# Designs tried in a protein design chat: VH-VL binders against MAM domain-containing protein 2 (MAMDC2). Part 19

Target 1, 162 residues: MAM domain-containing protein 2 (MAMDC2), of Homo sapiens (Human) (q7z304r168to329)
Amino acid sequence: IECDFEENHLCGFVNRWNPNVNWFVGGGSIRNVHSILPQDHTFKSELGHYMYVDSVYVKHFQEVAQLISPLTTAPMAGCLSFYYQIQQGNDNVFSLYTRDVAGLYEEIWKADRPGNAAWNLAEVEFSAPYPMEVIFEVAFNGPKGGYVALDDISFSPVHCQN
Short names: E, the ipSAE of ESMFold2; O, the ipSAE of OpenDDE; V2, 0.75 times the mean of E and O plus 0.25 times the DockQ between their complexes.

## First folded at step 8 (VH-VL; framework fv_trastuzumab)

Design x2 (from x1 with heavy chain G99V S102Y A107L; at its last look DockQ between E and O 0.03; V2 from the best seeds 0.00; counts 0 for: pae E 14.4 > 2, placed apart)
Fold by ESMFold2, look of step 8:
Structure x2 (fold): chain C 162 residues (1-162), chain A 122 residues (1-122), chain B 107 residues (1-107)
Amino acid sequence: as target 1 above (162 residues)
Amino acid sequence: EVQLVESGGGLVQPGGSLRLSCAASGFTFSDYYIHWVRQAPGKGLEWVAYIYSSGGYTYYADSVKGRFTISADTSKNTAYLQMNSLRAEDTAVYYCARVYYYREGWLYFDYWGQGTLVTVSS
Amino acid sequence: DIQMTQSPSSLSASVGDRVTITCRASQDISSYVAWYQQKPGKAPKLLIYAASSLQSGVPSRFSGSRSGTDFTLTISSLQPEDFATYYCQQSYDTPYTFGQGTKVEIK
């Protein structure tokens, strides 16, 4: 479930397809985007890569973009961490869910700070006693909410440091 | 090696039903969208429907909505197209195709099956 | 629905010629165009995605470009194996429509 989105491709993450809004690789050699995007976290340059979704592509209110991990293959517990940016948090809801094989969702994290230009670190206590997916979700209520960017997903088998 | 194999085509009377299969191998089926695209004899390509293999999310072209149903069985790595109330204009070679879209230029069909012919004729 | 108007419907050319095929979208679709090659009795094969990106394993004589809503597939030096029908496809929104096709015939 770990990914820096650079030389490791998408690391098994996939979109839940939506005709209008999906997560996309940003930065680096991909330059044909309609949004104003940040420098990546890993290399702190316009040439580095990250995943993003931008409200400019939204055609209907409350459209949702989901980036979904592979199912976990063994029981695990510890700290799931990642870096994120929210350009304008007023219109975007950025959340992390788990989904088990029965299809049950559980919210395990939600961004609770105003959007800013800096990369923010999230550390989330994560427990998967059974196979489950990790889902990064952005809900949009209109096309002017800006972007959400995601980079440097990692897992540690020790509790989050807080 | 990525492979998609369609089956289940044949001759059907108007108003009849037919079920097509798309057997996938060489990739993680549950991570991809499977689309059906058809081509009438001597004509161009027409998109029909898609499914996200593991999540059951579906979408249909207006020309088939309400008559065709797409489904998937992840345990068999197979997508299905159930075609009901068939009409002469549904006569075509039906292809299944895989979608790759994690780059700019949303949705393109990087791998196709060889197709299965459906003929709707009195 | 987004219409993709492809031209010409057919063309004849000699080995070594430069061949150009054009598609026009009925609205702005950014660079969301793919190009496919199809030989008789075979499934289409992807050549170009995102208007200008070359698919792995496709010869470098193939290229794509965009100018506004006009998209172009170019074969810089036609080879005998390039006899086929070529289709553009918009990947912007459903239904994912195709151009009418261009049959390339070797003289």
Scores: ipSAE 0.005, ipTM 0.484, lowest interface PAE 14.4, mean pLDDT 79
Fold by OpenDDE, look of step 8:
Structure x2 (fold): chain C 162 residues (1-162), chain A 122 residues (1-122), chain B 107 residues (1-107)
Amino acid sequence: as target 1 above (162 residues)
Amino acid sequence: EVQLVESGGGLVQPGGSLRLSCAASGFTFSDYYIHWVRQAPGKGLEWVAYIYSSGGYTYYADSVKGRFTISADTSKNTAYLQMNSLRAEDTAVYYCARVYYYREGWLYFDYWGQGTLVTVSS
Amino acid sequence: DIQMTQSPSSLSASVGDRVTITCRASQDISSYVAWYQQKPGKAPKLLIYAASSLQSGVPSRFSGSRSGTDFTLTISSLQPEDFATYYCQQSYDTPYTFGQGTKVEIK
């Protein structure tokens, strides 16, 4: 579940294909006109990679983009951390969900504060006593465009400090 | 009162350029999409392009992509349509329209300008 | 592109008549349909949005409905000021497309 998105396999994370809005790999040698992040979090470099969603392709509100982790393979509980950016002033909702094999969704985190061109740290209590996926979801609920970026997912088997 | 007023239309030769303006008033311009829709004489309506005023996101119909540029100046509450490489088939009344939205995702043109005529002819 | 096939292209009716105009979408577009009225030399005017919602200020004799990919505009009792051209429009996907139009003329 941990990932810095620097390898081409993206640690097994997959984007749920959507006709309009999707998670893409940013940074590196891949240039996207709508990718405006100056650097990733891992290397603090333009050559580093991150995941991002841009609302420029949104055609309807309430469209969602989902980045889905592989199923967990062992029981785990502790603090799931990641770095993210969300453009301020947008009607965007950035959330973290779990989904088990039965299809049960549970929201375990939601961004409550937009960030500028700075990486924000999120710390989320996470428990997976049986196989489940982690889903990073971005919903666009308004016309004001923007981006959401994600990098450096990590897990610690201790409770979050914050 | 919500109002949109187009201007800038006129006669132009093929290959020429023209810039249309859409002056908006009576609402928070920066919160809305502005669309251009055109209507050839005696014909139906054709969507041309749209912009989100404050975000600057734009979309174009294939028929005008690469030739037309839509823009907006929030300080002037005005949207623009820069038309280059004009063709005879671009002849039409050009309307700007405000698009309202609902949380459910509904989009519709609730207010239209009076339109401005663009005639492309040699 | 999504096609909106509108019918009829024209119709003649009398004051007091019930008038029905239909549009069929080329695919499922949910309820992303609006109806507009246009009089000669004037801009279109919004009548119905979201397939069946009446725009504020529009007379109640106008109504919209959906059945699958079929959308209908109904004027329950035609009034003298209703003689005009009507258009359906889909906003499900770009390019946003309109029906061909229906001209409602005096019989």
Scores: ipSAE 0.000, ipTM 0.601, lowest interface PAE 11.3, mean pLDDT 89
ESMFold2 (binder alone), look of step 8: mean pLDDT 90; pTM 0.920

Design x3 (from x1 with heavy chain G99S Y101W S102D E104D G105S W106Y; at its last look DockQ between E and O 0.04; V2 from the best seeds 0.00; counts 0 for: pae E 13.6 > 2, placed apart)
Fold by OpenDDE, look of step 8:
Structure x3 (fold): chain C 162 residues (1-162), chain A 122 residues (1-122), chain B 107 residues (1-107)
Amino acid sequence: as target 1 above (162 residues)
Amino acid sequence: EVQLVESGGGLVQPGGSLRLSCAASGFTFSDYYIHWVRQAPGKGLEWVAYIYSSGGYTYYADSVKGRFTISADTSKNTAYLQMNSLRAEDTAVYYCARSYWDRDSYAYFDYWGQGTLVTVSS
Amino acid sequence: DIQMTQSPSSLSASVGDRVTITCRASQDISSYVAWYQQKPGKAPKLLIYAASSLQSGVPSRFSGSRSGTDFTLTISSLQPEDFATYYCQQSYDTPYTFGQGTKVEIK
């Protein structure tokens, strides 16, 4: 579940295909006019990688982009942390969900501010007593749009300190 | 013409409460962040809080967190600062200002109100 | 929190002088710096944003530059109306923070 998105396998994370809006790999040598973050979080470099969604590709309101982790392979409980950036000009929402093999879908985190130019740290209490996946979801609810970026997912088997 | 007009300042005792208003005009209120920035007499500038009215997002400086509440009424193009449990160190001219978020710049304050004086004293 | 260390706290200059004010950020904040002018009894006025972009309506004698974590506001030729207090501000991360200010006084 931990990932810095620097390897081509992306730690097994997969984008749920959407005809219009999707998670992409940002940074590196890929020239993308919409992937214009000055640097990733891992290396603080333009050559480092991160995941991002940009509303420029949104065609309909309430479109959702999902980045889905592999299933957890051992019981775990503690603090799930990740870094993110949001550029928001409307009611677009960035959330984190868990989903078990039975399909139970639960929101465990939601961004409560639009963020800033720096990478923002999120710390989320996470419990997976049986196999679960985590889903990073971006919902676009208006035309003003923006982008969401994600990097450096980590886990600690202790409660979040903040 | 872009305008921000603060009101609601005055004299209040320690532990008291006061509500400031920032009336905005001349721009699309919901497209901007509204900030409160204060300046103690003869001192520098201190950022206090912001609200992004479109999403209802708020953020506070640690010095006022738990005591101050920023809010906005988009139907009135007005932002508010509810100040509770006021302290002597909260004495300052309170300015409201706007900023716009983009990928190349963030949270620079291009327009300010004239400010309203809040004095906390026994 | 990000600290903006501004210098000098005050300076005396004459009309026509070149004036330089500096702010050093406590960390790398890219170019997310703004400069403001404030006159007594008035609200601050934006001069420069994004370290070196001149705000519309501001005279061209004002300029901003960046070198690493050092940011500089320059007035190429001081005018009578430029006697005021100037502040830098980082717009990189919350809480947004200002420099201590520089009072530019007439010599």
Scores: ipSAE 0.000, ipTM 0.615, lowest interface PAE 10.6, mean pLDDT 90
Fold by ESMFold2, look of step 8:
Structure x3 (fold): chain C 162 residues (1-162), chain A 122 residues (1-122), chain B 107 residues (1-107)
Amino acid sequence: as target 1 above (162 residues)
Amino acid sequence: EVQLVESGGGLVQPGGSLRLSCAASGFTFSDYYIHWVRQAPGKGLEWVAYIYSSGGYTYYADSVKGRFTISADTSKNTAYLQMNSLRAEDTAVYYCARSYWDRDSYAYFDYWGQGTLVTVSS
Amino acid sequence: DIQMTQSPSSLSASVGDRVTITCRASQDISSYVAWYQQKPGKAPKLLIYAASSLQSGVPSRFSGSRSGTDFTLTISSLQPEDFATYYCQQSYDTPYTFGQGTKVEIK
């Protein structure tokens, strides 16, 4: 579940393949980027790494990009936290889902701001009494808008501090 | 039954302001985009703006950017269009319409309100 | 912005006639087109979405098709209640744009 995305390590997270939009590694010396992207949260520099989706690749109304965790291996309950940025936000919806082995989805968090240049902390009450996946999803309503970036996913077995 | 009911139209002078409301019922408001579409008398349809009601995401046509602000209050199942610096060419019937937030769906307007007339003249 | 060029601007036809209205998109928009009917003094009503899918409750005499960037609404046997103005709409990219409309008049 936990990942800082450094050294191209995805910690078992995978894209759900999509011909047009997927999550990519950002930051560091990566030279194949179309937008001005943020400094990573882990190292607070352009040399660090994070995952991002940019709306410049969107071809269809409401296309989605999904980054999917490994299936949980033990019951867990507590606080799932992560840092995110939304450069523009006007075209997109950034959400967090759980999906059980039967394929049942539940939305457990949704970003409530269209965009902020700084990294934002999200803290989400999380319960996995059965094996499930955690899914970070960006939905786009068109090719215009900005990026969504994600870094520093962690879990604590205590309530979120809100 | 799905309903969208517009209100707040009227007569206003150029440079004035109006606030339109779109009261929604019969569906889960937070799952839908709410759009404003206008029609000048005797003319065709022009899309104005949308909001994704639960996420606060907005978009505007170039003709209204900087003058109009769309907003929503999910606790009241209501979307709003604040119209400032009104011009004669903003005279139209303003419709509220919805599109479903569906990751595989197209942005089409399956339900429309009855419209509210905005007249901008001296 | 994506332009939707609709033709004809008006037409006149008899009850029972086949009527065809076309829209051309200024770029490839896949099948992201909807068609609406609007009667005088009323809000538009959705007929067709996704270029060819018939909305629930719409009579089967209405159909839609796509050929490249050309989109067609067809009324197979015109009825008296089909007097209206018809609009196409693209939903591929903001701003979501409409054709200029086609007024269908019964002879």
Scores: ipSAE 0.000, ipTM 0.505, lowest interface PAE 13.6, mean pLDDT 79
ESMFold2 (binder alone), look of step 8: mean pLDDT 92; pTM 0.948

Design x4 (from x1 with heavy chain G99D S102W W106Y A107L; at its last look DockQ between E and O 0.04; V2 from the best seeds 0.00; counts 0 for: pae O 12.8 > 2, placed apart)
Fold by ESMFold2, look of step 8:
Structure x4 (fold): chain C 162 residues (1-162), chain A 122 residues (1-122), chain B 107 residues (1-107)
Amino acid sequence: as target 1 above (162 residues)
Amino acid sequence: EVQLVESGGGLVQPGGSLRLSCAASGFTFSDYYIHWVRQAPGKGLEWVAYIYSSGGYTYYADSVKGRFTISADTSKNTAYLQMNSLRAEDTAVYYCARDYYWREGYLYFDYWGQGTLVTVSS
Amino acid sequence: DIQMTQSPSSLSASVGDRVTITCRASQDISSYVAWYQQKPGKAPKLLIYAASSLQSGVPSRFSGSRSGTDFTLTISSLQPEDFATYYCQQSYDTPYTFGQGTKVEIK
């Protein structure tokens, strides 16, 4: 599952519904007066698109936003890569999980701290023998933690370069 | 006690069909992936196919695609391997094995049946 | 297909010996390796998963390790019940291939 988030269906990615905090489309001509948002990675402009989640929408401690991939349809192995930004001073935890059809929920990556104003490349070894979802998760520590942004999710059948 | 019991092996002519059964007991069948692995006489192990026992998700080795069909009946805690268009190279002991992918994230077979012999010969 | 080249194909050893069996993957597969023991007329038995994790009920004399694409099963002090054939298996990508096996015999 790949996505540069320039499509109206988000490549099949969906939020797990949460009444307070969810992933949103940022960039392009979309304005959000309550968030301080980055320029997208794909087009290197404010007109490109990405996904983001911002703590300004959090109403309770330890709320979680999840962006969930379509279920894989065949075994796959290789390198899952994506670009992300974590606003400097961000107290949020940004993690990547897998969840299989039986509900097994495994952390396969977690962002290093502290945040960085530039887009960062993550490369995650990924071996999925069974149908599973990939889940991008942000766990919030209150409303003042800033944003996390995500763009350019791709998969390569070649091992990640360590 | 966890058990997997294969049955349905035997002698069959080339081009024939045979159905193997893997009867499971001692664990929650619907939580596991069931695999078939075969071993030709005097040879090593070869992975064949898997099924998620409650969901019907399947995958096959290229050597058997289009000829073999894996299925499961959760009400009977049993997986099946329907083998059609059998060839001499399909002669092997067929094992069923379970994989508990739960909480570990690795594919490995923690329990195996004792196997059933399939002989394809004219 | 990912090949698992297992060596040696056989070895002779005495009770109490340290035994080392190696599998080399044809590409980088992280730690997606399991080791199995198979006695004559029996099904394989899981010893090690995730390259180095010991399966429940397996004696601590068995261990696994990884160095790059080389994976090693070690028996620190061979016991009479350890004479068997040993297989590695990669679980990184389909098809989930096995090594050719290593027969451990009594010297």
Scores: ipSAE 0.049, ipTM 0.674, lowest interface PAE 7.0, mean pLDDT 82
Fold by OpenDDE, look of step 8:
Structure x4 (fold): chain C 162 residues (1-162), chain A 122 residues (1-122), chain B 107 residues (1-107)
Amino acid sequence: as target 1 above (162 residues)
Amino acid sequence: EVQLVESGGGLVQPGGSLRLSCAASGFTFSDYYIHWVRQAPGKGLEWVAYIYSSGGYTYYADSVKGRFTISADTSKNTAYLQMNSLRAEDTAVYYCARDYYWREGYLYFDYWGQGTLVTVSS
Amino acid sequence: DIQMTQSPSSLSASVGDRVTITCRASQDISSYVAWYQQKPGKAPKLLIYAASSLQSGVPSRFSGSRSGTDFTLTISSLQPEDFATYYCQQSYDTPYTFGQGTKVEIK
């Protein structure tokens, strides 16, 4: 589930299709309407890539965008870390879920402070004793335009230090 | 008591302009979406546009996009519909409606104004 | 756009009758459906929201149900004041669309 989003395969991460809000690849040499950050976290460059969701097409409250990892293939437990940005002044919720093969959802992390334009580090205690997905979810609870960005997912088989 | 009161309707020639108002009272105007819905004489209901009162977030039906502008003034608790380049098919009673969203994300128009008639004719 | 196909376009009934009006959505729209009553020269009035939730102040003889993409408004026992035109509406996606309407007339 580790990923810097620099390869075309995106480490197997997939966006759940939504008519209005979706995760896109940002950055790189090809510009798109959803690439608005000055630089990624990996390379600190405009040419680096990250994942990005924009609320420009939100039509309803609680509209949700999901980025889903592939299933874990071996038991693992430790600290899952990632970098993220949340535009300030928006009524959105950025959360991390796990989902097992039975469809059981569990929220294991939620951004609990106002977002900013800087890359923020999240460290989440993570345990997957059996195959499961990790889901990065953005819910838009208001009509204000905004974005959430994600980059450099990593895992360490030790407990989070903070 | 929640109230919405439309005004500004009247007779206008094709290509003309008209501005409708929707005066709201009895609730926190800035917390709601306000919609315009129209009804041609003897016909059904057609959604026109909505605005989130405090944020100015707007959306339009394709039939009016580029011609109509929805806006809101929170200091006056009033929503507006500026209608330009009016056509005969724009003839209708225009209602403003309050959009409430349920905790599960459902949207519905729980309060409507009495409507104001717009007639576009030569 | 999402189409709401409403039926029948009109019906005649007597006081005390059970009346059923149906709308079929062109796609899965979950329970994002509302029902409105409109009398001549008046604005629509909300009856049901979220497919089956009764709006406060609306008589209990009105009810809504969902089966897949089929939505039904039922009046269990028609009263004199219920003769009107009824509309379904989807709020799943813009443009928000209404059914064609059903006029309930006196037999």
Scores: ipSAE 0.000, ipTM 0.605, lowest interface PAE 12.8, mean pLDDT 89
ESMFold2 (binder alone), look of step 8: mean pLDDT 92; pTM 0.941

Design x5 (from tE2c with heavy chain S57Y K102R V103I, light chain A50D S93D; at its last look DockQ between E and O 0.06; V2 from the best seeds 0.00; counts 0 for: pae E 12.9 > 2, placed apart)
Fold by OpenDDE, look of step 8:
Structure x5 (fold): chain C 162 residues (1-162), chain A 124 residues (1-124), chain B 107 residues (1-107)
Amino acid sequence: as target 1 above (162 residues)
Amino acid sequence: EVQLVESGGGLVQPGGSLRLSCAASGFTFSSYYIHWVRQAPGKGLEWVAYISGSGGYTYYADSVKGRFTISADTSKNTAYLQMNSLRAEDTAVYYCARSTYRITYGGYTYFDYWGQGTLVTVSS
Amino acid sequence: DIQMTQSPSSLSASVGDRVTITCRASQSISSYVAWYQQKPGKAPKLLIYDASSLQSGVPSRFSGSRSGTDFTLTISSLQPEDFATYYCQQSYDTPYTFGQGTKVEIK
């Protein structure tokens, strides 16, 4: 589940297709409107990649965008970390869920601080005693425009320090 | 089967204009970027421009900026290269190519599928 | 612009030979390099991407490697159909640039 989103296959992460709102790859050498941030976290460069979702195309309230990891392949427990940005002042909810093969869906983290132009570090206690996937979910509760960005997911087999 | 087919090449005089077409099939056009890459006779490869299949995001090499215009008709899965103010040094086989870099997914901009190319000759 | 300095410009080899072609980038570009094969009158064909990933359908005798800004394409055992011109390409930044090419000729 570790990923810096620099690899073409995005470490196996997949966006759940939505007609209106989706996770996209930002940054890189392709210059377009999707380069919403000045730089990624991995390389601190405009040429670096990150994942992002914005509400520009949201048509319905409570629409969600989901970025889904591959299933874990071995029991693991420790600290899951990632960097994120949330555009301040918007009605966006950024959460992390786990989902097992039985379909049990559980929230294990939710962003509780407003974002800024800097990357924020999230550290989440994570346990996967059996195969499960993690889901980065952004819910849009209003018509206000805004974005969420994600980069540099990592895992450590020790407990989080905070 | 992914296919790209160029057309529109020919002989033109310096200062003249020509429009190339790249007809794509076998893939979701709007999910990819279409590039033009040219090769002068007996020479190497030179990237010219790209356009997104979805929204017309474009970018040009400095050597053609202001003279060439890349465009696309998504309803026809076709990309175009309008070449104005042509110069002798624009003489080349022009390839259109698909990159693996998608707007919805990350990746490197390498060219996994190419057309057969169309020859453009600029000569007085 | 990023320059890809490719070497050699040409080489002669026999069937069964190990062939090595090198490109040096003018700056750090991570692993953002692809290799192409081109035969006369044909479009380039993608062989390697991300410096060392083999494109689907390409024979395993082709391989790519990276050492810093040096990138290498290796043909472990040259086959008759491998006589062609090879190009490296950086995908790190626009403009995307290619090496000068290496013509692999029959000895």
Scores: ipSAE 0.052, ipTM 0.712, lowest interface PAE 3.2, mean pLDDT 90
Fold by ESMFold2, look of step 8:
Structure x5 (fold): chain C 162 residues (1-162), chain A 124 residues (1-124), chain B 107 residues (1-107)
Amino acid sequence: as target 1 above (162 residues)
Amino acid sequence: EVQLVESGGGLVQPGGSLRLSCAASGFTFSSYYIHWVRQAPGKGLEWVAYISGSGGYTYYADSVKGRFTISADTSKNTAYLQMNSLRAEDTAVYYCARSTYRITYGGYTYFDYWGQGTLVTVSS
Amino acid sequence: DIQMTQSPSSLSASVGDRVTITCRASQSISSYVAWYQQKPGKAPKLLIYDASSLQSGVPSRFSGSRSGTDFTLTISSLQPEDFATYYCQQSYDTPYTFGQGTKVEIK
């Protein structure tokens, strides 16, 4: 569940593949020539890594990218935290879901259209009493929906401080 | 209670025109997409077109592009399908169906509520 | 266009039987498949979305699964109200395409 996306690995996270919109590794020597990409959170440099999704390839109504954790293997309860950045002035929906083995999705967090252009901290009360996936999801309403970046996913067995 | 009601079907000659309506209730119309899906007699389902409830986004199947126009009146919670240059192969029951604008339940685009359909018959 | 090849086109079964219907996508589509039930003269009804997620109000005897580009709808113990035509639908990309349908009939 935890990942800083450094050492060019995804900690078991995978995309639910979409032909137009998927999460990619950003930072380091990786460049997307069609958009302005952020400096990573972990190292605050062009050499650090993060995950991002960008709307520039969107071709249809509502395109969705999902980044999916491995199934949890033991009961967990506590605080899931991560840093995210949403391109200022664009319209997208960034949400966090859980999905159980019976296929039930539950929204456990949604970005509240933050007004700053920097990395934001999210702290989400998280409970997985049975195996489930955590899903980071971005929905775009066209190619001008901007980008969302994600870094430094962490879990603590204590409740969120808020 | 989510409800979709189609109207405007009927008999029309080839080359003619017909306008279908899809009256929606029980949900925030501007937050969803309205689709038209048709079913020829004894055949399977064919997706035709969609429009966002806000009216800003439309898309058409190749088989109807240039002949059909989808539109919406958000103040009336109603979508319309203007069908021009009708052909015999357009004969079908036309359903309107809703898909989420937001990905609440997972899966990209699926139709959680359907109307009861309206029959369009194109015959000479 | 993504084509959904559904099999079988029809089957005969008795109440209590386990029924399996398959769809194959012409390309990788992740888990973006929905399944619908349609009775004569009625609109389709959503059963399964995202390959395996059960729609609210649908009995637990219905289930869906995925193996690569192969998708399966299973009815674990067929009931009298389950005799209908079933369609798969790829929810991945426009045009949203359906399988040709599987008619489940009384044996």
Scores: ipSAE 0.000, ipTM 0.535, lowest interface PAE 12.9, mean pLDDT 81
ESMFold2 (binder alone), look of step 8: mean pLDDT 91; pTM 0.942

